# Designs tried in a protein design chat: VHH binders against Stonin-2 (STON2). Part 6

Target 1, 311 residues: Stonin-2 (STON2), of Homo sapiens (Human) (q8wxe9r568to878)
Amino acid sequence: EEEITVDVRDEFSGIVSKGDNQILQHHVLTRIHILSFLSGLAECRLGLNDILVKGNEIVLRQDIMPTTTTKWIKLHECRFHGCVDEDVFHNSRVILFNPLDACRFELMRFRTVFAEKTLPFTLRTATSVNGAEVEVQSWLRMSTGFSANRDPLTQVPCENVMIRYPVPSEWVKNFRRESVLGEKSLKAKVNRGASFGSTSVSGSEPVMRVTLGTAKYEHAFNSIVWRINRLPDKNSASGHPHCFFCHLELGSDREVPSRFANHVNVEFSMPTTSASKASVRSISVEDKTDVRKWVNYSAHYSYQVALGSIW
Below, E stands for the ipSAE of ESMFold2; O stands for the ipSAE of OpenDDE; V2 stands for 0.75 times the mean of E and O plus 0.25 times the DockQ between their complexes.

## First folded at step 1 (VHH)

Design e3 (framework vhh_vobarilizumab_d1)
Fold by ESMFold2-Fast, scan of step 1:
Structure e3 (fold): chain B 311 residues (1-311), chain A 122 residues (1-122)
Amino acid sequence: as target 1 above (311 residues)
Amino acid sequence: EVQLVESGGGLVQPGGSLRLSCAASGFTFSSYDMAWYRQAPGKGRELVAGITSGDSTSYADSVKGRFTISRDNAKNTLYLQMNSLRPEDTAVYYCAAEFYDSSGYPEDYDYWGQGTLVTVSS
């Protein structure tokens, strides 16, 4: 009956380079949410792997939780819910609070740096334009740190992967067909001048193909969206890249931009992981010893990858 | 290497005006929220004025209507125009940079300048 749940969620945003996805700019925001079912007036204390308490943790904290995490991190730009005594935090680094009754709320947020050397996968994209023809190709490869020496089915997954390729609104009429979950190819209608009396050859269809997942134009994003439910898959360990390919033939009455877009947008979630390496080290509740404690971690990634020429 | 270099401090009479500048280098200035803090003799650091990457401004109650914060992203420079100065404005003024929305707490800022002294006396 006496229970407290701490949800630690990291949000990674940034811009990465065209070829090897070198991080050019990044931001990691950590949000901590509390949901508690505690009787009476409950004063709670939360302890994180805050570098400023390293070496004095045993003296400063009660109810230190079992952990394998050895990394200590700097907490930047901490912001707190009104139930937190901020003066106590700034003077002693103790996160002291009285939680809301049976309501999930954000206790605090803070900024950190990305704790890893590389993102879970790299995405290389090339585009080319030749007259009225446009080609886009992407190669997705798992980073060795996330797939090497392990069965892909036992690794922490990247879930609900969404790769978005912004398209000019004028090209939307070329995408008359949408992919079904599991379909590996999609053909779009050729955009031509008037069919009746047209001098252009009829019957040519552009091709859009993926080796994993599905792809279709989604108006909500003004983009072609490549969706993959889970990475790595069974083929990731063999070193084979996952590919997206799109070839469009536009009508002669259209002006074609020299580039599909400047960046491709990548978004996905990773359960039970932390981009910041922020970890909960202690949770105590004043005058209560029989309290059930839960800690959950998740990371959400959303970033831009630069585009390149196929030629 | 990141640097914030303040300039423009000095001695001024009550009712006078002064303009502080902060030249930034080594980071993407336009992406950062910027702020001016001050520390008066015998007191802690306090927020004077803030400006977001989107040009939204905020001011401490003690300086509203007298001070104006502004930025020039092309020059990587932050400014504080101080008008109708009072003896109570005497302090070391610090330029600070923060990647996302300001918490108002000095320890949360990513980068700090060395400060520039402003003395308001007759």
Scores: ipSAE 0.000, ipTM 0.099, lowest interface PAE 20.7, mean pLDDT 76

Design e4 (framework vhh_surovatamig_d1)
Fold by ESMFold2-Fast, scan of step 1:
Structure e4 (fold): chain B 311 residues (1-311), chain A 122 residues (1-122)
Amino acid sequence: as target 1 above (311 residues)
Amino acid sequence: EVQLVESGGGLVQPGGSLRLSCAASGFTFSDYAMSWVRQAPGKGLEWVATISGSGGSTDYVDSVKGRFTISRDNAKKSLYLQMNSLRAEDTAVYYCARDMEWELPDYYFDYRGQGTLVTVSS
């Protein structure tokens, strides 16, 4: 039936500092995808909170879309699908297009500035090497400075959190040998009374503990991967950090690279949120009434936490 | 020898302000994130605020956000907590704390000062 769906997806990428996750480098890319079921060749118009049309916006009541932001934003480096009339955009800032029939496609993309001062959480990581013994520990804390964390009643979760610790090629061989010789598990959870930093009485067995989620070596990423389904959880409100601990006993100190970890990779998604504050203000379809209009927002974060002297 | 010495606590009326200070010695101050932690009578330790080594990032517990400001002066090796619009529930001993790396207590601090008492009462 007559309907159009607009998906606004923000992609945050960057590099943050070791201890406090201060943003050192960042890029925010906004992609707008369209999926429409419209009879005939329908001419459509999309209105964004583009600062260049602030105060000059003229929209019919039926075309107005709900918005939760009063912010107007700068659109940098706009790129459009071939169905968009770029001359109209350059002359009037109107996004005029004829959508593809029943196909999800990227209408446009543009770059924006990250609207927050901090990321949704911080990840502090410490690494220690002593002979053939290697330990990695991370502390994860929700950031009270992030706007979506400000009001518990309107808080939006970080979903499918993936924290990846790259494993040197030398250690991958040791993991494979350990698996073949004993089927040792790298997945672990810690109980309330468990302490971190204690070594196994069995000696050379790898130890991996998390206070939330799961952690294991995943060959597809050549990394130890700490996975958390949703943040914050009930315990995030207590002010205590969520923790990851890993202890490895290698065959000899010659198997330890002089520098084995320069960064930790963090990835997660936030539904119904925007990193850019990009907002759809209007959708119109020429010569059609009773068109169902939907707008969905999501943000995907993928960044490196620097380890060492980069900050 | 790591030393953290807090000062600036006292008795203040509700709605008043206080500024806490912490003098650090025995380590490279700018290499460590620093925190303020408090303990109300009969309660456990509660984290209040953290500031990064560079001073570029800060975090606060929700109950003090907008009222408290954490800051540091790396040249003077000093940490500060500006406390505004104080409430009776802010009554506690306030501790200056250095973030730890390997040993994990209930909070991730490896060194803590002697504390300074803040009493909000009329």
Scores: ipSAE 0.000, ipTM 0.127, lowest interface PAE 19.0, mean pLDDT 77

Design e5 (framework vhh_enristomig)
Fold by ESMFold2-Fast, scan of step 1:
Structure e5 (fold): chain B 311 residues (1-311), chain A 121 residues (1-121)
Amino acid sequence: as target 1 above (311 residues)
Amino acid sequence: EVQLLESGGGEVQPGGSLRLSCAASGFTFSSYWISWYRQAPGKQREWVSTIYSGGDTNYAESVKGRFTISRDNAKNTLYLQMSSLRAEDTAVYYCAREGLDYGDYEFFDYWGQGTLVTVKP
């Protein structure tokens, strides 16, 4: 009957290096959304794993929420919806608010530090420009340094992975959709020095090959987009990389390097995880004890991977 | 107009120390995360350290224990104290205003002109 849902969403953005995907720049923004169905005057209190209240919090047992971490974190640049009593927060670090009825709204946002040393996977990309021909090769490998990847039985997937290779639309020929190739066939071709994508039906038609997922030109992004529904896959469990290969034949080679971006864009989501390690410790509603309480976590990653020093 | 101006670079022998400064203007310095980055000859620009608006810090693995980032909000100045310098620390060091605005969540930054640090082998 009476219920409140708290959605904690982390947004990671940044730039990582070519090859080892060392984090060059990063930002983590945490947003907390509330959706409540509460009767009467519903004054609510939210408790986070805020380092400034560690050891000092007073919480009734019925208000304690299951947590995904034992860590305490620093909250930077907190910004609040008008329904939050900011004076209470500044004085006591208590998030006190009267929620909007039956409306999902953003209660607050803050900045945090990325808690991991590495991203969930690395993307290594090599490019070759030879006259009017451009070849792009990427290798994707799950990172053993990312904590959620250490135990295959408890790891959390990266979902809806999008790797975008920007190309101007005026340079695009009609891209043929490639069927997924067996890894053995792809490896044999590459190891023997044969150019990937050499099997073009038309001399100017680009060829794309992937060992997992799909790849095609998508006009909405002005990019070749490599899509993978879920990582890790069976091949990721053995540590073997997933590969993307693309061969472009362009009409003029004089402007090719200046027409391409210096970075590849990577975007994906991880459900039930936190990039910040932000955790809801308690939820209470004044004068109510039978409130149904839900907390959901998700992390969205969006970053650029450098292609190299020079095209 | 956002401006960042680095200073304090120079030549130093291995094992030596330098203190870099970054003077900021044109924005509310205390409200932003400020970072140090470096670019070695022939290499990509790499992140070195960040200090957050609340004073917390983070460091690249290669400089942990040797470099210390700090800020003086009253003077709108960022510092990087570098100790136990190595030949691999030779680079142009850049100050950057990291930023996602509250009303604009797109990634962007503002950079200074850089200051050269040369650690002679």
Scores: ipSAE 0.000, ipTM 0.180, lowest interface PAE 17.8, mean pLDDT 76

Design e6 (framework vhh_7yz9_2)
Fold by ESMFold2-Fast, scan of step 1:
Structure e6 (fold): chain B 311 residues (1-311), chain A 122 residues (1-122)
Amino acid sequence: as target 1 above (311 residues)
Amino acid sequence: QWQLVESGGGLVQAGGSLRLSCTASGFTFSEYYMGWYRQTAGNEREWVAFISSGGSTTYADSVKGRFTISRDNAKNTVYLQMNSLKPEDTAVYYCATGEYDYLWGSEDFDYWGQGTPVTVSS
């Protein structure tokens, strides 16, 4: 069959403030991947919601793709695969290319701005150091300001959520590699600032508790990793925070570094969504009419939540 | 504008060595993590080795201790030194790159080369 698939992948990176997670710095990178199964000569044209084309777009009816947004966006720093005729793009903003046969490849990338004012959830983190004891607590709450969260019935999930707490190299000896020490509970009600206390452990073993998902030290990241498969939890849209708690008892207060981690790393994906609002408006294949055309969207988020000062 | 070009593949006897090279053009090489994948007929591409923009390396268990990945940012080149080759290492080897070193899957790579074949005889 004659077929072409366009994958629009957004990557959000940035730094957000401690507490309310205001976006302090951000970058959105959009990558467009092509996978095609086309016979013979296959000259293709891709149309995006490029603001420089707004009001002057000429597209055949058969080439129009379903609209995902009414927004038109600025494309910054466009970079192209060698199969793209870049002169055509600079003169007319048309993305003209001859795709690689049966091979998934990146056609192009560009930078844009984040289309939302807030991220899908907020993560508040507090740290405290008292002698040889270190505590880290996080509270995670879905953001009602994020557009996909406004209607619970049509909400798009955050998937494979990974929250990483960097562990100072001096403390690595206190963790069992790949061990799970967190308590998982989907029925727990947790108030802001609540502590789960300690299980019965030896003096230097860490204690970890979570109200959703799992938490353990993962050597591959040199971090305690809090993993949640899906947010919001399908049985809870009440706005109550999900919590992470870690208590670490070091052998001596001399083992506490002068600098704790300055940030917590947050990473997750949202299927069928776009952080940039980049949208494929048209796909054409020269001299072919019976081509099956598919467009998929996804957004990946990876950012730092600032910790500020240690308490 | 951009591309990855692999070289150094060929036929080698079991126990032998090969060094693969991948030269990048059209982007700021030093900002990107680089990786090697391999593929046999009828199977999906499998990860072999990664090197971060900062030079940190990681390897698949099947090649750990035998293969070494390295990079030369001045030459925009990544290398895969393959020692103690086995018939099971026979595959087409692909070079791949990505901007963010937090992404470690085949779908996380931005650019792919055309591949270079390696055949290990018994």
Scores: ipSAE 0.000, ipTM 0.109, lowest interface PAE 19.4, mean pLDDT 76

Design e7 (framework vhh_7pa5_2; at its last look DockQ between E and O 0.02; V2 from the best seeds 0.00; counts 0 for: pae E 20.2 > 2, placed apart)
Fold by OpenDDE, look of step 2:
Structure e7 (fold): chain B 311 residues (1-311), chain A 123 residues (1-123)
Amino acid sequence: as target 1 above (311 residues)
Amino acid sequence: QVQLVESGGGMVQPGGSLRLSCAASGFTFSNYDMSWVRRAPGKGPEWVSTISWSGDSTSYADSVKGRFTISRDNAKNTLYLQMNSLKPEDTALYYCAKSYEYGSGEYSPFDYWGQGTQVTVSS
């Protein structure tokens, strides 16, 4: 059976403000990948929700792909694989190409504007330094203003959420423990009932706590990494905040660096959705009527949350 | 097996230049976006630059814009990073990174990393 799969992948990058997590700057890169199994030299046409095509779309009924969005987008800085007739695109905005056989490849990419006003969740982080004591607390809450969060029935989750707190190299030793199996990173205790606020911590050992997911120092990132498999949490109310807490007592106040990382890194993926609202409206394969056509959407978010001045 | 081997690192004075190379094997190099990532002492990984599979698109971190140039030779399965006007702040272990495409259409820009090559900028 002949088939063609179109993967529309959005990559969101940016910087968001402390507190309200307003988007200060961002970039959205949309990548379209093709995987086709077509006999012979097949000429394919891809139709996107390009604003320049609006009203002038000529597509056979059989080539129309179902879309959930009515949005039309402006494509910026389009780049194409060599198999695309770029002249045709510039003249008619039709993406005409001869796909590579049995190989997933990037057909094209373009930049777009982020289609949402807010990110899927907010992350509020507070850092405090008192003498030799350092505390970091974060509150994660789903954003009601994000479209995917509006209807529980159509909720699109954030998956593989990663929140990274950069750790000074001098502190790394505090988050490692020796075990029979070698050095292990200190892991956060999970307490779903944990509430807002600092708790009195006794002792010199770091304390980490999370209400959801896991947290540990990861060498690969040189960070404490808070990992959450899925948001929103199915076992919590949609508006329930999730918390990360870290308390570190240093040997002396001299060990407190004069400067901490000024941001927290956030990364996650969202399936079946896009950041750009780019959509495949049609797929045409010349001289072939029995081609299976699939379109997949995904978005990856990677951004920094500004922490501002710690003291 | 995916292999990424970085080379070209070393010690240079401020204002100097280095050219890093990354030899790729174990995958179809020309099908993947490639990136440079660096890790400075005491800091987390920092994205430096990305180049598309075709080489037609490049992007840079603000900290290196105008000074660094990413390029690739798909025929040689090699990624390059020309670093000019180097600063002490550029001191880091530099990694070559391969993107990864999931069957579902998900994308990871930095899924496979090399061992890194050390760049030290010091007077």
Scores: ipSAE 0.000, ipTM 0.220, lowest interface PAE 13.7, mean pLDDT 87
Fold by ESMFold2-Fast, scan of step 1:
Structure e7 (fold): chain B 311 residues (1-311), chain A 123 residues (1-123)
Amino acid sequence: as target 1 above (311 residues)
Amino acid sequence: QVQLVESGGGMVQPGGSLRLSCAASGFTFSNYDMSWVRRAPGKGPEWVSTISWSGDSTSYADSVKGRFTISRDNAKNTLYLQMNSLKPEDTALYYCAKSYEYGSGEYSPFDYWGQGTQVTVSS
């Protein structure tokens, strides 16, 4: 009946170094969404692990929420939905609001610093270009420096891992295009002449190998995409890296552009975890004591791994 | 439709200054961090600077710290980059970039739109 759900969603974005993936530049954005089913005009109060209230927190036992961290964090550049009383927040750091009933909305957003020194895994990539031959190799290792990776029993997985290797437009012709080729051949029956490009010698189809997951060219991203459903897997415990290998032969040296990507894009989600270590400490609803309270955490990571010192 | 239009580039001598502008439309400008990204001849894209949605926080690449200043005018939906003490190494095509929105299906940390504006520093 009486229920309120708080979704804490972190977005990590940044640029990391080649090799050891040291964080060169980053942003952590936290968004808090509310979905409530509360009778009447309920006044709600949300308590976060805001460092400015550390040691002076006044919360009724019934309002205390389970926490996943002992850290207290600084909230930078807080921005609130119109239902939040900002004067109350500026004076007391209390997040006071009257939620929209049965409507999921963003209550607030703020910035913080990444709570870890390292990312959950490292990706080292080597590229080799010799004339018309291009070779790309990546090695992925779980980071023991990431706090959630230190105890296997409490480890949180990285899910839907996507590693994208941008493919220059000049190289796309070297990948198979069954559906596009079929459509072009149908249009060719009208003999417009314009459907036929200038003749050129194309290289052989790329050779791709992975030790975990799948890899293929995906036109939606203009990239070779290495996909892994979950990390770590059973073989991660052996200490061996997960590997990606790609070899392709272009038709000529002229197919190597003067400007091509010097980075690899990495993207994944971690359920039930936080990049900011933002934590809901309390939820209260005025004049109601029998309210079902839920807090969900998720973190999405999206960053570029540099292949040189350009960043 | 998101649209970012860069302007203000040109040719200057070493030690000179330029101010780049980016006119934004098709989204709520004040809700997004904005960045400048450049691509030098023969090289891949290099992040230059980022400013938060409120304008209160800025960050810079080590190569431009102390020389460049990023700013924004949320009332005019415009992003700026003031470039001082320009060096030949700053020669590049400069792009205005909007930060991605989580869950939008576009997960690049930088979305640059249009052809950019050329900055050439030569004697």
Scores: ipSAE 0.129, ipTM 0.574, lowest interface PAE 5.2, mean pLDDT 78
Fold by ESMFold2, look of step 2:
Structure e7 (fold): chain B 311 residues (1-311), chain A 123 residues (1-123)
Amino acid sequence: as target 1 above (311 residues)
Amino acid sequence: QVQLVESGGGMVQPGGSLRLSCAASGFTFSNYDMSWVRRAPGKGPEWVSTISWSGDSTSYADSVKGRFTISRDNAKNTLYLQMNSLKPEDTALYYCAKSYEYGSGEYSPFDYWGQGTQVTVSS
């Protein structure tokens, strides 16, 4: 049975300001992969929401695909697999190709400008180092300025959210010597009372608290990692910010570094091309009328949130 | 060679207005987000505003929100900053900055700066 699958994946990277998380720098890369099972010479055309073809699309009704957006985007620095006729693209913006049979491959990649004003949520972090006392607090709030958050009936979730707080190398050794949880790894579970409070602790109290998800030190990242399976959570619609709190009283003020890290790392995925708004508007397979056509969308975000005024 | 040339600075009294311009050359202006950054005497650089490559999206530092307006004219390769209700704390050297497209996880998100134009707000 004849079939073609198009996978469209965004990769967002960037740097955002503290507090309100205004985007200071961004970079969006989109990659398109093809997997096809087509007989004979399978000449295919892929139609994207490329602004340079707006108003000039000529597509059979049977080749039109459901779209995820009404936005038109500018494609920068397009790179193609050898099966794409690059001269045709250069002259007419038509993506014409003969796909590899039964082999998943990258058809093309391109860069875009981030298509939203804001990220799906904001992260505000406050840190202090006073003698042997170290405190870190973060507040996560869903952004009303992000298009997927404006209509609760059509929300697209952020999945597998990971917020990493780099830990100075001096602290890694001390974490093992001064375990709050005895000989177990430092770990935090949901604590509803930690959202707006600070607790002074000494030895017998939890060192980390979260109101959603989990937090623990992960050696692979050399960081405390706050993990949240899905945002918005069912309770996010009530306007409640999600919180992370960490308090350490180290064994000696001589072991406390003079400063905390300059940034926090944020990473998550979305099941749509939320960063670029890239959309497949058509898939044409020459001389065939009984081809099953599938399109999958995803985005991955990885960016830094500044903790200071330094660029 | 990338060049960014700022102009339109000067001396104004508190509450006054200025319009800054930045003439860009040596790159395809319409492909890049553009920003204004300022440096007050004795302070490090402070981000002021950013506008997307198409002009569809703008953002502002809290200290200038509601008073400053960033805009661009891609046909003329020019970036603008309309500054209203100026305060003494707005006194700074104002720079036009081009965002970078490739690489880096450092906190400096801009790869080119102009020479700056001085804005002085004094009674």
Scores: ipSAE 0.000, ipTM 0.124, lowest interface PAE 20.2, mean pLDDT 76
ESMFold2 (binder alone), look of step 2: mean pLDDT 81; pTM 0.817

Design e8 (framework vhh_enristomig)
Fold by ESMFold2-Fast, scan of step 1:
Structure e8 (fold): chain B 311 residues (1-311), chain A 125 residues (1-125)
Amino acid sequence: as target 1 above (311 residues)
Amino acid sequence: EVQLLESGGGEVQPGGSLRLSCAASGFTFSDHYISWYRQAPGKQREWVSTITSGGYTNYAESVKGRFTISRDNAKNTLYLQMSSLRAEDTAVYYCARDSIAVAGTEDYYYGMDVWGQGTLVTVKP
């Protein structure tokens, strides 16, 4: 069978404010990948919700794809694979191409504006220093202002959430770089209350507690990394924030740097969603009928949250 | 009036170093993210590095650990310090300004709205 798959992948990057996570700066990069199994040299046409063709497009019924939005968007800095006829795009905004057979490749990429006013969740972080002791606390809440969070029945999860707290390299010797999941390890308890109790540890090894997920030092990132597989979880519905707590005891006051992490890095993916609201409106293959057509959407978010002063 | 002008390109042998500069004029340089892009002969333009208005830096995986982006807001100048250069780094290097808002639009855009004319870097064996 003849088949073509279009993957629309958004990458959100930017900086958000401390506390309320207002978007201060952002980029949205959309990449469109093609994987096709089509006989012969098939000429394909792809139609997007490009604002420049709003109200003027002609789409045959057989070529219409399910839409994810009624919005029309502005496409900036379009860059194309060599198989695309760029003259056709510049003249008509139609993406005309002959795909590489049985090879996943990037057909094009472009920049857009972020379609939401808020991110899917907010992260508030407080850092305090008392002598040679440093404490970091974060509170995570799902944002009701994010469109995919408005209706629980249609809510899309944030997956593989990674919150990274950069630490000075001088502190690395006090961290376990690899976690060992063994039979004698203590079972972690999920605390649903707002109160954190510190567990005592010998020496200067960090004490880390989370109400959801896991936290440890990861050398690959030179950071303490808080990992959550999926948000929201059942406790998110209660209105209580998800919390991270870390306590560090340094060897002396002189080991507390005047320059500490000024930001927290947040990274996660959302399947079947679009940060750009880019949507495939039509797919056609010249001289072929009964072609199976698939469109998949995903968004990856990677941004900085401003961190308060440690002093 | 709004301009970005690259300089510092040239010929270098593998393993060598070069420092590129980008002089900005006609706008408030300190308010913008500024990026380096490159385009090798016959290839698509590739993102290399970005520095934010707050000084945060990001790098493409292919240059991470070898290139360093920096800015001098007092001089309205962006830099790219390139070390351990490889034949694959041969390209025209472009400076580009990110805009939070584009005049004449109904929405705010975050994308590159001003490009320099480029400076050629050739890594010869």
Scores: ipSAE 0.000, ipTM 0.103, lowest interface PAE 21.0, mean pLDDT 76

